# VH-VL binders against q9nrl2r1430to1533, part 199

Target 1, 104 residues: q9nrl2r1430to1533
Amino acid sequence: GGVHELSAFEQLVVELVRHDDSWPFLKLVSKIQVPDYYDIIKKPIALNIIREKVNKCEYKLASEFIDDIELMFSNCFEYNPRNTSEAKAGTRLQAFFHIQAQKL
Below, E stands for the ipSAE of ESMFold2; O stands for the ipSAE of OpenDDE; V2 stands for 0.75 times the mean of E and O plus 0.25 times the DockQ between their complexes.

## First folded at step 12 (VH-VL; framework fv_nezutatug)

Design z36 (at its last look DockQ between E and O 0.73; V2 from the best seeds 0.00; counts 0 for: pae E 4.7 > 2)
Fold by ESMFold2, look of step 12:
Structure z36 (fold): chain C 104 residues (1-104), chain A 122 residues (1-122), chain B 107 residues (1-107)
Amino acid sequence: as target 1 above (104 residues)
Amino acid sequence: QVQLQESGPGLVKPSQTLSLTCTVSGGSIDSGYSWHWIRQHPGKGLEWIGSIYYSGRTDYNPSLKSLVTISADTSKNQFSLKLSSVTAADTAVYYCARGPYTSDWHYYMDVWGQGTTVTVSS
Amino acid sequence: DIQMTQSPSSVSASVGDRVTITCKASQSISYYVAWYQQKPGKAPEPLIYDASYLYSGVPSRFSGSGSGTDFTLTISSLQPEDFATYYCQQANSFPLTFGQGTKLEIK
């Protein structure tokens, strides 16, 4: 957690949000629109929540930040079959994230 | 950073069950990663044994079918390997490892444990 | 199962040499290859994922290339710490499989 790491986390989250494939991950999945999601996914997370946690300095280690991002992708892959638009977007965004995370 | 450490008995008798535990520190096993067991036979290459995912699902090498069980204990931040009916051919260095979880099964190991040597002998 | 065949099985080289190690898959695996370095008595360490991307902290003298069935790991200027055994791993399909290894020895 130092100031340098916080700036890097913010920069990375901004890059993820701006990516064309971020659309499944911007906000938590609606229980009203997707009723069974929370029966399957027990630790929901999304980019807006991660960004807020960065802004509130809730990540003590870079690994905690990275783990939340990876959990976000894993939830997508667990809920969505591999042939869906959501899973394909997740695969592309995760690959982009792995490249950008090298800066950490 | 996340660290993995294998533990268990170094000697196992033939026909017994090999039981190993991987302890995860600096991270959580339910953090959305895949968790793997790999072994390295003396003077030979690496063999993937199987995986457990943060969700509790498992995949096993078909060559070890019905002999292997991988499980997780989230309260202890551990995942475990049981290999039944061992023979001398199961003598190896056993590694636990971690990698990103994907829906397309493209798993790479980005963190490895230090390894633990298991000898199967009478 | 997808067999990964590494060539050569061993290579002797001097500090400063360029070294190329190849890995051939028994069927197309797109770009889903990783490379690992293992020093004696140590666990493998990750070098490259998706055929060509370096993990953080891996020196730029390492590079990977290939797609389909043919993959290479290149060390552009060998350093003393690079003498180790190198493994490729396919991640295209289960079971995950490794090459048999290439031992890089000092001449």
Scores: ipSAE 0.083, ipTM 0.783, lowest interface PAE 4.7, mean pLDDT 90
Fold by OpenDDE, look of step 12:
Order: C-alpha cells, then sequence, then structure tokens
Structure z36 (fold): chain C 104 residues (1-104), chain A 122 residues (1-122), chain B 107 residues (1-107)
C-alpha cells in the first residue's frame, strides 16, 4: 500500500477524536459502568464505530455520515442531563462539528 | 437527502382541532435531531409553535401551550401537530422543520417542509 | 420572551449594492442567532447560524455578525436572486422567536 490523502470524512473524524471534548464519544458506553444506558439508548454509536464505517466506505453520502455523528450527539444529550460534563463536552464538540461539516 | 412534507386539512372550522402531520423521508425521526412546527400568518412573520425531540420530550410556545400537542410516530416516520379550539388567528401556513439536537436548547431549523395552508373559517 | 426587532422593515436596493439588515434582541442572547431567507410562496431557507456561520451552499456574499443584543446580516453585492424577505431568529431561550422580517425589494 501507499500513502494516500485522507478523505474528508476521515479527516473530520480525526479532528473530532483529537478534540479536547471527544472523551465521552471515543468508544461505546460500557454496560458495566452504566447499567441502564442501553435500556435508554437504542441506537448506540461512537467515534470508533464511525471511523470503522468510514474506513469500510460505508458512507456514500455526506448526509449519512452527518446523520451518524448527529445520532452520537443525540444519544449523549438523551442520556446525560444538560449540566453534566458529558453533555457540556458534547455541546462544544457538536458546535465544532457543525462548523467543520460545512466543508463536506 | 432528508425531506419533510406537511399534510392535513386545509380548512378547519372555528373551535375545532387543527391536525397536521409531517412526513419525513430520506431520514429517520428516531435517529436524532429536533423536529419543529412553525407557522406564518398571512403577510406576517414566523411563529414557533413547538418542538419534539429525540427523547420524545416536547416544548411548546407558552402562548399556545394549553392548546398544542405535538407527537411522533416512529413507525410511520411522522410527527404531528394538534391545535385545539382554533380561531381565525390560527389561519396560517404551517411548516414543519428539522434541526440539530442540542443539550443547550439552541435550536435552528436546517431543513423545512414546503408548508401547508390552513384556513380557519366557518 | 425575547423579542427580535429587525430594521429596516423594508429596503429598496439595486443589484450590486451592499445591503445591511439589523436584528436587535430585547436581552443578551450571546451568539445564538440564525438568519433565514424566504421568497414569496416558499418556505424559509437557512442562511446563517450562530450569528456568523454560513450554511453549506450559501453564497459568500452573505455574512453575519454580532453578539449580545445587536446582530447584522450583510449582503456585500446584491444579486437578482437575493430579493426576498429575511428573518432573524434567536435560539438562546424558549420560546424561540423570530424577527418581524425585512423585505428586500428592487429599487
Amino acid sequence: as target 1 above (104 residues)
Amino acid sequence: QVQLQESGPGLVKPSQTLSLTCTVSGGSIDSGYSWHWIRQHPGKGLEWIGSIYYSGRTDYNPSLKSLVTISADTSKNQFSLKLSSVTAADTAVYYCARGPYTSDWHYYMDVWGQGTTVTVSS
Amino acid sequence: DIQMTQSPSSVSASVGDRVTITCKASQSISYYVAWYQQKPGKAPEPLIYDASYLYSGVPSRFSGSGSGTDFTLTISSLQPEDFATYYCQQANSFPLTFGQGTKLEIK
């Protein structure tokens, strides 16, 4: 294999992961740590999952990619009250994402 | 690409209940986002009616709260508006719209339906 | 409720003109303002969110600025397709509220 330029989706995922507020979103929530999470969140998703989908070229449209990212944030806001660190981090990361998504 | 389409009776008699449905295509209403109803009286500006969110929670304009009910049917990929005891003041073009789901309640409308005209008349 | 007061209510301009529309909030709303464009018989279309960020596909001649209570939508060089009614919206607090609109007409 050779070195190739990252796609726009790949680049954006990298930027999201590197963001200071990405920590709630890097991996799927642990059922052990949060026993009731999956009783509430029916469509769990995280940046590592989205990255895998990008790598597998599962996103044919930018809208599909954006939908998964928005789902990720929605899950966070659904489960976490607004005043939690997770929700606050999500709010900032979502704002960042919305700006970056304009480039897609 | 997500699309929204309003549907329902274009004519409602005073004191009756206005009922509209927004059908979403190209996306799922239970996959995040926020969903809104906005109306525009003839020759006037825009008025937010209410919203329903991923959680199923609703927020209503206080001016209409006692008369408004917004609900969602994920099986049909629709969300609906009911406005009871309508008067001539409720004559308007009614829009459904989608926006991002946020934790801080900073909602914008990114995608709009074409709107449906509802006339309240005896 | 937070009131959004737009000015002017109407403005006549020519193609190529610089046009500025102002929206003033009744209280500080940070930068949580959106701008919409509406043409007759059509639904509003989003232009700007968070006071200054353009939605994808919006021409660069559109720009937004402001924070606190005073916000501005600017069209640097008016094009024929820009004649429409424009609305600001605050997203700081419920209920969400819109400005009364600014109708941009051909001079």
Scores: ipSAE 0.422, ipTM 0.862, lowest interface PAE 1.6, mean pLDDT 94
ESMFold2 (binder alone), look of step 12: mean pLDDT 92; pTM 0.948

Design z37 (at its last look DockQ between E and O 0.78; V2 from the best seeds 0.00; counts 0 for: pae E 3.9 > 2)
Fold by OpenDDE, look of step 12:
Structure z37 (fold): chain C 104 residues (1-104), chain A 122 residues (1-122), chain B 107 residues (1-107)
Amino acid sequence: as target 1 above (104 residues)
Amino acid sequence: QVQLQESGPGLVKPSQTLSLTCTVSGGSIDSGYSWHWIRQHPGKGLEWIGSIYYSGRTDYNPSLKSLVTISADTSKNQFSLKLSSVTAADTAVYYCARGPYTSDWHYYMDVWGQGTTVTVSS
Amino acid sequence: DIQMTQSPSSVSASVGDRVTITCKASQSISRYVAWYQQKPGKAPEPLIYDASYLYSGVPSRFSGSGSGTDFTLTISSLQPEDFATYYCQQANSFPLTFGQGTKLEIK
């Protein structure tokens, strides 16, 4: 196959992953490291999951893609107090996402 | 695409409890975001009443906190507002709205219902 | 509570005019300001968030600026559909508060 241009969703996921503040979001939270996480967060999601969904063409609408990204941030802010490094990183990454999402 | 629709009695007697429901379609209230109630008295500006988050946590305007209860029913994909002991001052168009979930109170309302008029009158 | 004071309360302008609406916060709110447009009998519609970022679909003639306590919404060239009431909102802290509104009327 030839080289294909990344879709808008793919490109945005790449940008999010490359962002300095993506580290809390790259993969699902470890139940071992955070034993109570899944008692609180009922719909866990991460950038690697979202990337997989993009690759599988599971997003038919931009709103669906945005919803998963927002869920990811919501989970972070629900679990992590605002003064944590995770929440602060999330805040910055979300702001970045909101700007980029305007292009979708 | 998410849509919000307010519903409830348009007329409430003084001292009674105002009860409204916001029905969400095209999205799930337990899948993130923040959900808000805002009202607008006739000819006046906008007043934030309170918010509920997908986890069920709530925040209220202190001016109304003692009288306001916001709840959610995920099975119906709805969230509701109850305002007790209403007076004429509570006559307003009531809006439900959605916004992103944030960690630092930076809530904006990016999707609104069309609003429902509630009149408090004897 | 943080008070948001808009000015003017009302303004008359003509199509093609440059219109500026200001919002002053009673304390510094960084850049956490949103602007909404509301037409009679309709719900507010979001225009701007974080002081200067346009929501998708908002015409580029709309712009927002400011930080700290002073914020502005500018319409570079007024169009007929822009006559409405505009509200600023601070999202710096609870309780969330709105400006009293600016009614933009046709001259």
Scores: ipSAE 0.746, ipTM 0.920, lowest interface PAE 0.7, mean pLDDT 95
Fold by ESMFold2, look of step 12:
Structure z37 (fold): chain C 104 residues (1-104), chain A 122 residues (1-122), chain B 107 residues (1-107)
Amino acid sequence: as target 1 above (104 residues)
Amino acid sequence: QVQLQESGPGLVKPSQTLSLTCTVSGGSIDSGYSWHWIRQHPGKGLEWIGSIYYSGRTDYNPSLKSLVTISADTSKNQFSLKLSSVTAADTAVYYCARGPYTSDWHYYMDVWGQGTTVTVSS
Amino acid sequence: DIQMTQSPSSVSASVGDRVTITCKASQSISRYVAWYQQKPGKAPEPLIYDASYLYSGVPSRFSGSGSGTDFTLTISSLQPEDFATYYCQQANSFPLTFGQGTKLEIK
């Protein structure tokens, strides 16, 4: 990553955050609201953390950035049954991400 | 930039266990991806053997379910295939592959290993 | 199991031709189809996912279409490097299944 690549990561994260289906992914899942989440999900990640990593230039390769976003979706699908509103939102947002990621 | 490389013996006798390892480089096996074994029979198409997910869960082709085990070793960044009681019908090129983890079993393979040829013969 | 049937088994075409390869599923699979290119002695390479989306680095002369049971891969202007065998794969349900392949030969 150059300056142009970091700008592209920021642009993509902004598009994900603005998407109507981003609500399950904005912040880490609360232990208070979902006590068993961290017993099941070993590598938690969320859009606010990914955006902070972009701002701090922590991604050296586009693949590292893509891997964090895919991990975010995979955690959603691992924890949530397919018929939940979270899993459905994740499916739609992941499809949107796959289209937008072609720009990288 | 992730790369996958199969390794294991190229010749296996009938009734033995075929054991293959896929080494992952340029990425981590415990990333949120699905990891697959696929084989290609001589002069024939491709057959999905099974998958292991970053979480450690597995799915197997029902035709092979009692004969196949897929496992992962995160410390070595590897996942492995064991296929027991092999016959000549198991002669094939064996590939490991990666794909995004999706809901409802919708897996595509976005990275493939180079393949390793396994011959089952006495 | 969902059977994927490709046609033709092989095709000969000239550089610059439009080539269409079809894949038919034994039951509806929505858009859950991928296409792969395999050159002799090499591993398959991904071309298309979700029926119509190209992977990064795939030339724009490749396109995919279809939904339900009938899917196509089209090469709009055949190039010499497109000589290969092409496979479709359904991802609708387990077990994942592949078409038997279509060999593309350049005249």
Scores: ipSAE 0.225, ipTM 0.818, lowest interface PAE 3.9, mean pLDDT 90
ESMFold2 (binder alone), look of step 12: mean pLDDT 91; pTM 0.944

Design z38 (at its last look DockQ between E and O 0.72; V2 from the best seeds 0.00; counts 0 for: pae E 8.7 > 2)
Fold by ESMFold2, look of step 12:
Structure z38 (fold): chain C 104 residues (1-104), chain A 122 residues (1-122), chain B 107 residues (1-107)
Amino acid sequence: as target 1 above (104 residues)
Amino acid sequence: QVQLQESGPGLVKPSQTLSLTCTVSGGSIDSGYSWHWIRQHPGKGLEWIGSIYYSGRTDYNPSLKSLVTISADTSKNQFSLKLSSVTAADTAVYYCARGPYTSDWHYYMDVWGQGTTVTVSS
Amino acid sequence: DIQMTQSPSSVSASVGDRVTITCKASQSISSYVAWYQQKPGKAPEPLIYDASFLYSGVPSRFSGSGSGTDFTLTISSLQPEDFATYYCQQANSFPLTFGQGTKLEIK
């Protein structure tokens, strides 16, 4: 990536963080609060980690950035049943992400 | 820029097992996507065969009576289809495809392979 | 299984024409429909997801609408590259199912 591409990634991450439904995704799930999470989810990721990777220029392609965001949602849906607050928040935030990603 | 490419034999005999492989480039099969096999019959159109998810979980079309197995090889960035006991009715163009994983299993195929023609000889 | 029925099965049209293709589900599927374009000898290509959202790079002359059981794909002004077969796909429940296709031909 170029400067334009990195700015777009940062803008998108900021929009996700500011969204009301971002609360399940801001930080990694706590092993203390949810002890079996890491037995089920093998590639954990969260918005703070994605934002750090953007800041450190660790994404070489837009597809790598998009894949991390989609992984974050897939983890949520794999771990959380459909009727949970986390899954519902994930559904709304993913829909918002797909709209914003059309601008990339 | 993700690309999918099917590979495997174009001709198989009845009662044999059809084995196809989808090679993914420009992305990882271990990403947060779902991976699908779909076939296109000359007279019947498109039919979803099944899916494998990044977690290793699978779903299959119940019409295939457990004749189908889908598996992944993360080290080769590939996922595969095995269809046992083939007949002439299994003659089709076979596609692999990718879709985002969604909360309610609403899978849209956002990337397709080029397809590979499989003929089951009579 | 949810059956998807497309109409018409074929349509002849000229460059510049407006074309509407419909897809009817055997059960309510909310907005969970995708549309694909397939040119002869080529793989299907995605056009629309969730009934009305265009994929990146899809020309704005394509639009989708509908909810429940009745869905529509519209091409506002046909271009030479639009002559193809179009498929709808429901994403509401397994097994995922496709319409039988609508062939759009040069008149």
Scores: ipSAE 0.007, ipTM 0.706, lowest interface PAE 8.7, mean pLDDT 89
Fold by OpenDDE, look of step 12:
Structure z38 (fold): chain C 104 residues (1-104), chain A 122 residues (1-122), chain B 107 residues (1-107)
Amino acid sequence: as target 1 above (104 residues)
Amino acid sequence: QVQLQESGPGLVKPSQTLSLTCTVSGGSIDSGYSWHWIRQHPGKGLEWIGSIYYSGRTDYNPSLKSLVTISADTSKNQFSLKLSSVTAADTAVYYCARGPYTSDWHYYMDVWGQGTTVTVSS
Amino acid sequence: DIQMTQSPSSVSASVGDRVTITCKASQSISSYVAWYQQKPGKAPEPLIYDASFLYSGVPSRFSGSGSGTDFTLTISSLQPEDFATYYCQQANSFPLTFGQGTKLEIK
C-alpha cells in the first residue's frame, strides 16, 4: 500500500505490457484454446505472473527477473513456429527487452 | 548469477571419443535459453560446434555433425559434448556458453565457461 | 557458410588512441553481429550484440556499427585493459561463424 516509486522491474514490466507485441504474453495460454500447450511447455509464465512476482518483491536479483522474462520468450519460441504471428511478435518484444534489460 | 564450468579429460587418444560436460549453476538448463559448445584451436579463432535448447533439440555445425552429439541432463543441470574419432585437429580449448532462446536462430553467447583444454595425442 | 573476415589481423596502438576493427560478411547478415573480447588464457567476453548494442558493464568507449556486410568495432580512447584479441560473430544463419580475430597490441 501507499504511494511509492516504481522499481526498475516494475517500470520494465509496464513497458513490456504496453508494447504492441505483448499480446501473446499478457496472460497464460488457455488450455482450452491450445489443448497441447502444457504438454510441451513445462514451465509456463506470462507478464501478468511476472508482474505479480515483482509486486510481491520475489525478485531479489535482476538476473532472476531476466530469467523469467527469457523463459517467457523461450516458451513462445519453443511452441510457435518461426513464421507465426506469436513468434514474430515475440522476436520483436525480446529485442526490445534486451535493450531495456541493459539498464537494469 | 549463472555460471558455467567445463569438465572432462584433458587428454584423448586419436580415434577415441572426446567427452565433455558443462555444469550450470545459478540457473536451470530446462528453464529456457540456448546452450552452446565452442572450441578454439591453439592460436586460432573460435569455432561453433553445436547447440542444445531447453527442449532437447540440437543444432550442429555441418562440418562436425556426423561426429558430434550434444545432450542434456536436467537432473544434474548439465549438458554434454561427445566428439567421436578425434584427431590432432580436435586439439583445442573447449568452451560451453549460454545465450538467449530466439525464434529466428540469432544466437549470441552471453555467458561463457572458463574453458577446458583438450589435447589429442597418442 | 557465411564467412566473417576481420581486418586488420593485428594492430598496434597506444593508450588514448582511437581504434577501429572491421568485420566483413560474405553475404548480407542484416545487423546480426556480435563482438567478443578475449584476453590470453581467458574465455571470450561479450561486448556487443546486434551490431551496436553494448552488454551491461561494457565501457562506453566501445561502440559497434554497421549493417548488411560491413561492421565495425570502435574503441574511442584505448585503455590499458583493452589490449586483447577481438572477434566478430554472425548470428544470421547456421552455422554460426566467427571472424579470425584481431589482436590489439601495445605499440
Scores: ipSAE 0.594, ipTM 0.896, lowest interface PAE 1.0, mean pLDDT 94
ESMFold2 (binder alone), look of step 12: mean pLDDT 92; pTM 0.946

Design z39 (at its last look DockQ between E and O 0.79; V2 from the best seeds 0.00; counts 0 for: pae E 5.2 > 2)
Fold by ESMFold2, look of step 12:
Structure z39 (fold): chain C 104 residues (1-104), chain A 122 residues (1-122), chain B 107 residues (1-107)
Amino acid sequence: as target 1 above (104 residues)
Amino acid sequence: QVQLQESGPGLVKPSQTLSLTCTVSGGSIDSGYSWHWIRQHPGKGLEWIGSIYYSGRTDYNPSLKSLVTISADTSKNQFSLKLSSVTAADTAVYYCARGPYTSDWHYYMDVWGQGTTVTVSS
Amino acid sequence: DIQMTQSPSSVSASVGDRVTITCKASQSISSYVAWYQQKPGKAPEPLIYDASWLYSGVPSRFSGSGSGTDFTLTISSLQPEDFATYYCQQANSFPLTFGQGTKLEIK
């Protein structure tokens, strides 16, 4: 909605992108390089897509923005076994996100 | 804000199947969260019944596993509880709840429904 | 199953008092504890997750602490709206389990 909310969404996405554990989430997983990904993950999303949605004011409620970020992590955990670097990065970045989201 | 609302019959006969539905509004059931059923008996604490995840996977309380089914209907934005072979011991207030999904099963309930009272009686 | 034991079962206190409610787990659960407030005839409402983190909109007079087996919920200065029943919940392993509750009453 308001300009204050859009600044907060943008700031949070910037913090997520700059975090060392953002690397699995920066862009969508390639269907060509990981062909079974789309068989398992039906609603793919990534930080670059979320950032574009913020820039285009496509989030009308804070809950819509939060839901996209949570979906991003859930996809990671659904596709990647717990002992993988991707899942461990996701766990740490999700914890960071929960702390930052309290500031919204 | 996301809201949860339980619905279903308030009275169920012994040996029948208890069926409850949780309707989600202000958010989507396939939004990457976990969805839970919890009940509260008069004079007792809260008991976790089970969970369904946005992916459709489920976990159940082992004490209820053979009696409980949790399912989701994304077209109606709902998830449901079926508890078979009910007895008077199943009389309780039933809550649906939401929490973040995680691979480490650290589930906290960040939104609760209002609750619905179910009585099991002849 | 991990048993969560709350104490006291009830507390009588006055507005302005500091109150501490404890929860003990039957085995180590790291920091994986949540706290909920329930008023009569209402659903539980979330207060705290991961032992010490307040949910958005929860007043700063609420705080949580602890790790391992011993956890506390503290209300630094009671307000009239804080009289309710409080529950802890472990989130370390299935089945998820709750304490039996602590009723906080007006003296």
Scores: ipSAE 0.057, ipTM 0.752, lowest interface PAE 5.2, mean pLDDT 89
Fold by OpenDDE, look of step 12:
Structure z39 (fold): chain C 104 residues (1-104), chain A 122 residues (1-122), chain B 107 residues (1-107)
Amino acid sequence: as target 1 above (104 residues)
Amino acid sequence: QVQLQESGPGLVKPSQTLSLTCTVSGGSIDSGYSWHWIRQHPGKGLEWIGSIYYSGRTDYNPSLKSLVTISADTSKNQFSLKLSSVTAADTAVYYCARGPYTSDWHYYMDVWGQGTTVTVSS
Amino acid sequence: DIQMTQSPSSVSASVGDRVTITCKASQSISSYVAWYQQKPGKAPEPLIYDASWLYSGVPSRFSGSGSGTDFTLTISSLQPEDFATYYCQQANSFPLTFGQGTKLEIK
């Protein structure tokens, strides 16, 4: 491969990853650390997975990309109570995403 | 592009149950979104009925809570509204809508169905 | 319940006019306000969320401002397609509530 201009999706993923509140979302939740997570969350996803899908050009529509990002946040809010650090981080990151997604 | 479409009987008799379904296309209800029912009485404003979320949790307008049930069928990519014991006051255009899923209960509706007219009459 | 009171209930204006619609909340709702546009026989369409953020595709002549209890929707230069009814909505607390609407008519 060679160096190429980042697509809008790639750029947004980079911005999400670099955000201070991305830490709950960088990779899939560890089953060891959270034993019951996968009993509750049936469609796990994380930014590293979304990045890979972007790299593989699996998103043909912006809506598909947005759906995966929203799923990621939904999973967080589904598993984590509102007052947790994870949920609070997710809330802020989601707000950031909603602003950035308007550029897609 | 995600689209929502309401369906159900346009005429309901008083005291019966109003049943509507919202069919979602171009996207899955089994994802990170909130799903809402809103109605509009003829010549009037908008009234939020209730919502169902990714978790399956529901919220209802207290003024209608005892009469309203919202459910989802992921296999059909649909969510539904049931309103029991209807009266003429329930005559309205009923809209289903989508919004983001949030952890802080701040919900907006960013995609709407076309709406379906329901008339309550003998 | 939080009441949203819009002003005016109706307004007549001409193409090119600057139009401002106000929404007043019965209590502080921070910036959790949305604005919708509804044309006759059509579903509402979202314009603004969180008081001042435009949805994608909304013309830049639309803008929203305010916090606390007082919010405004402004159309800087009215276009023919802008004649419609506009609604504000608060998303601060349940139940979600809408303003009574402002009908923007052609003069």
Scores: ipSAE 0.232, ipTM 0.808, lowest interface PAE 2.6, mean pLDDT 93
ESMFold2 (binder alone), look of step 12: mean pLDDT 91; pTM 0.944

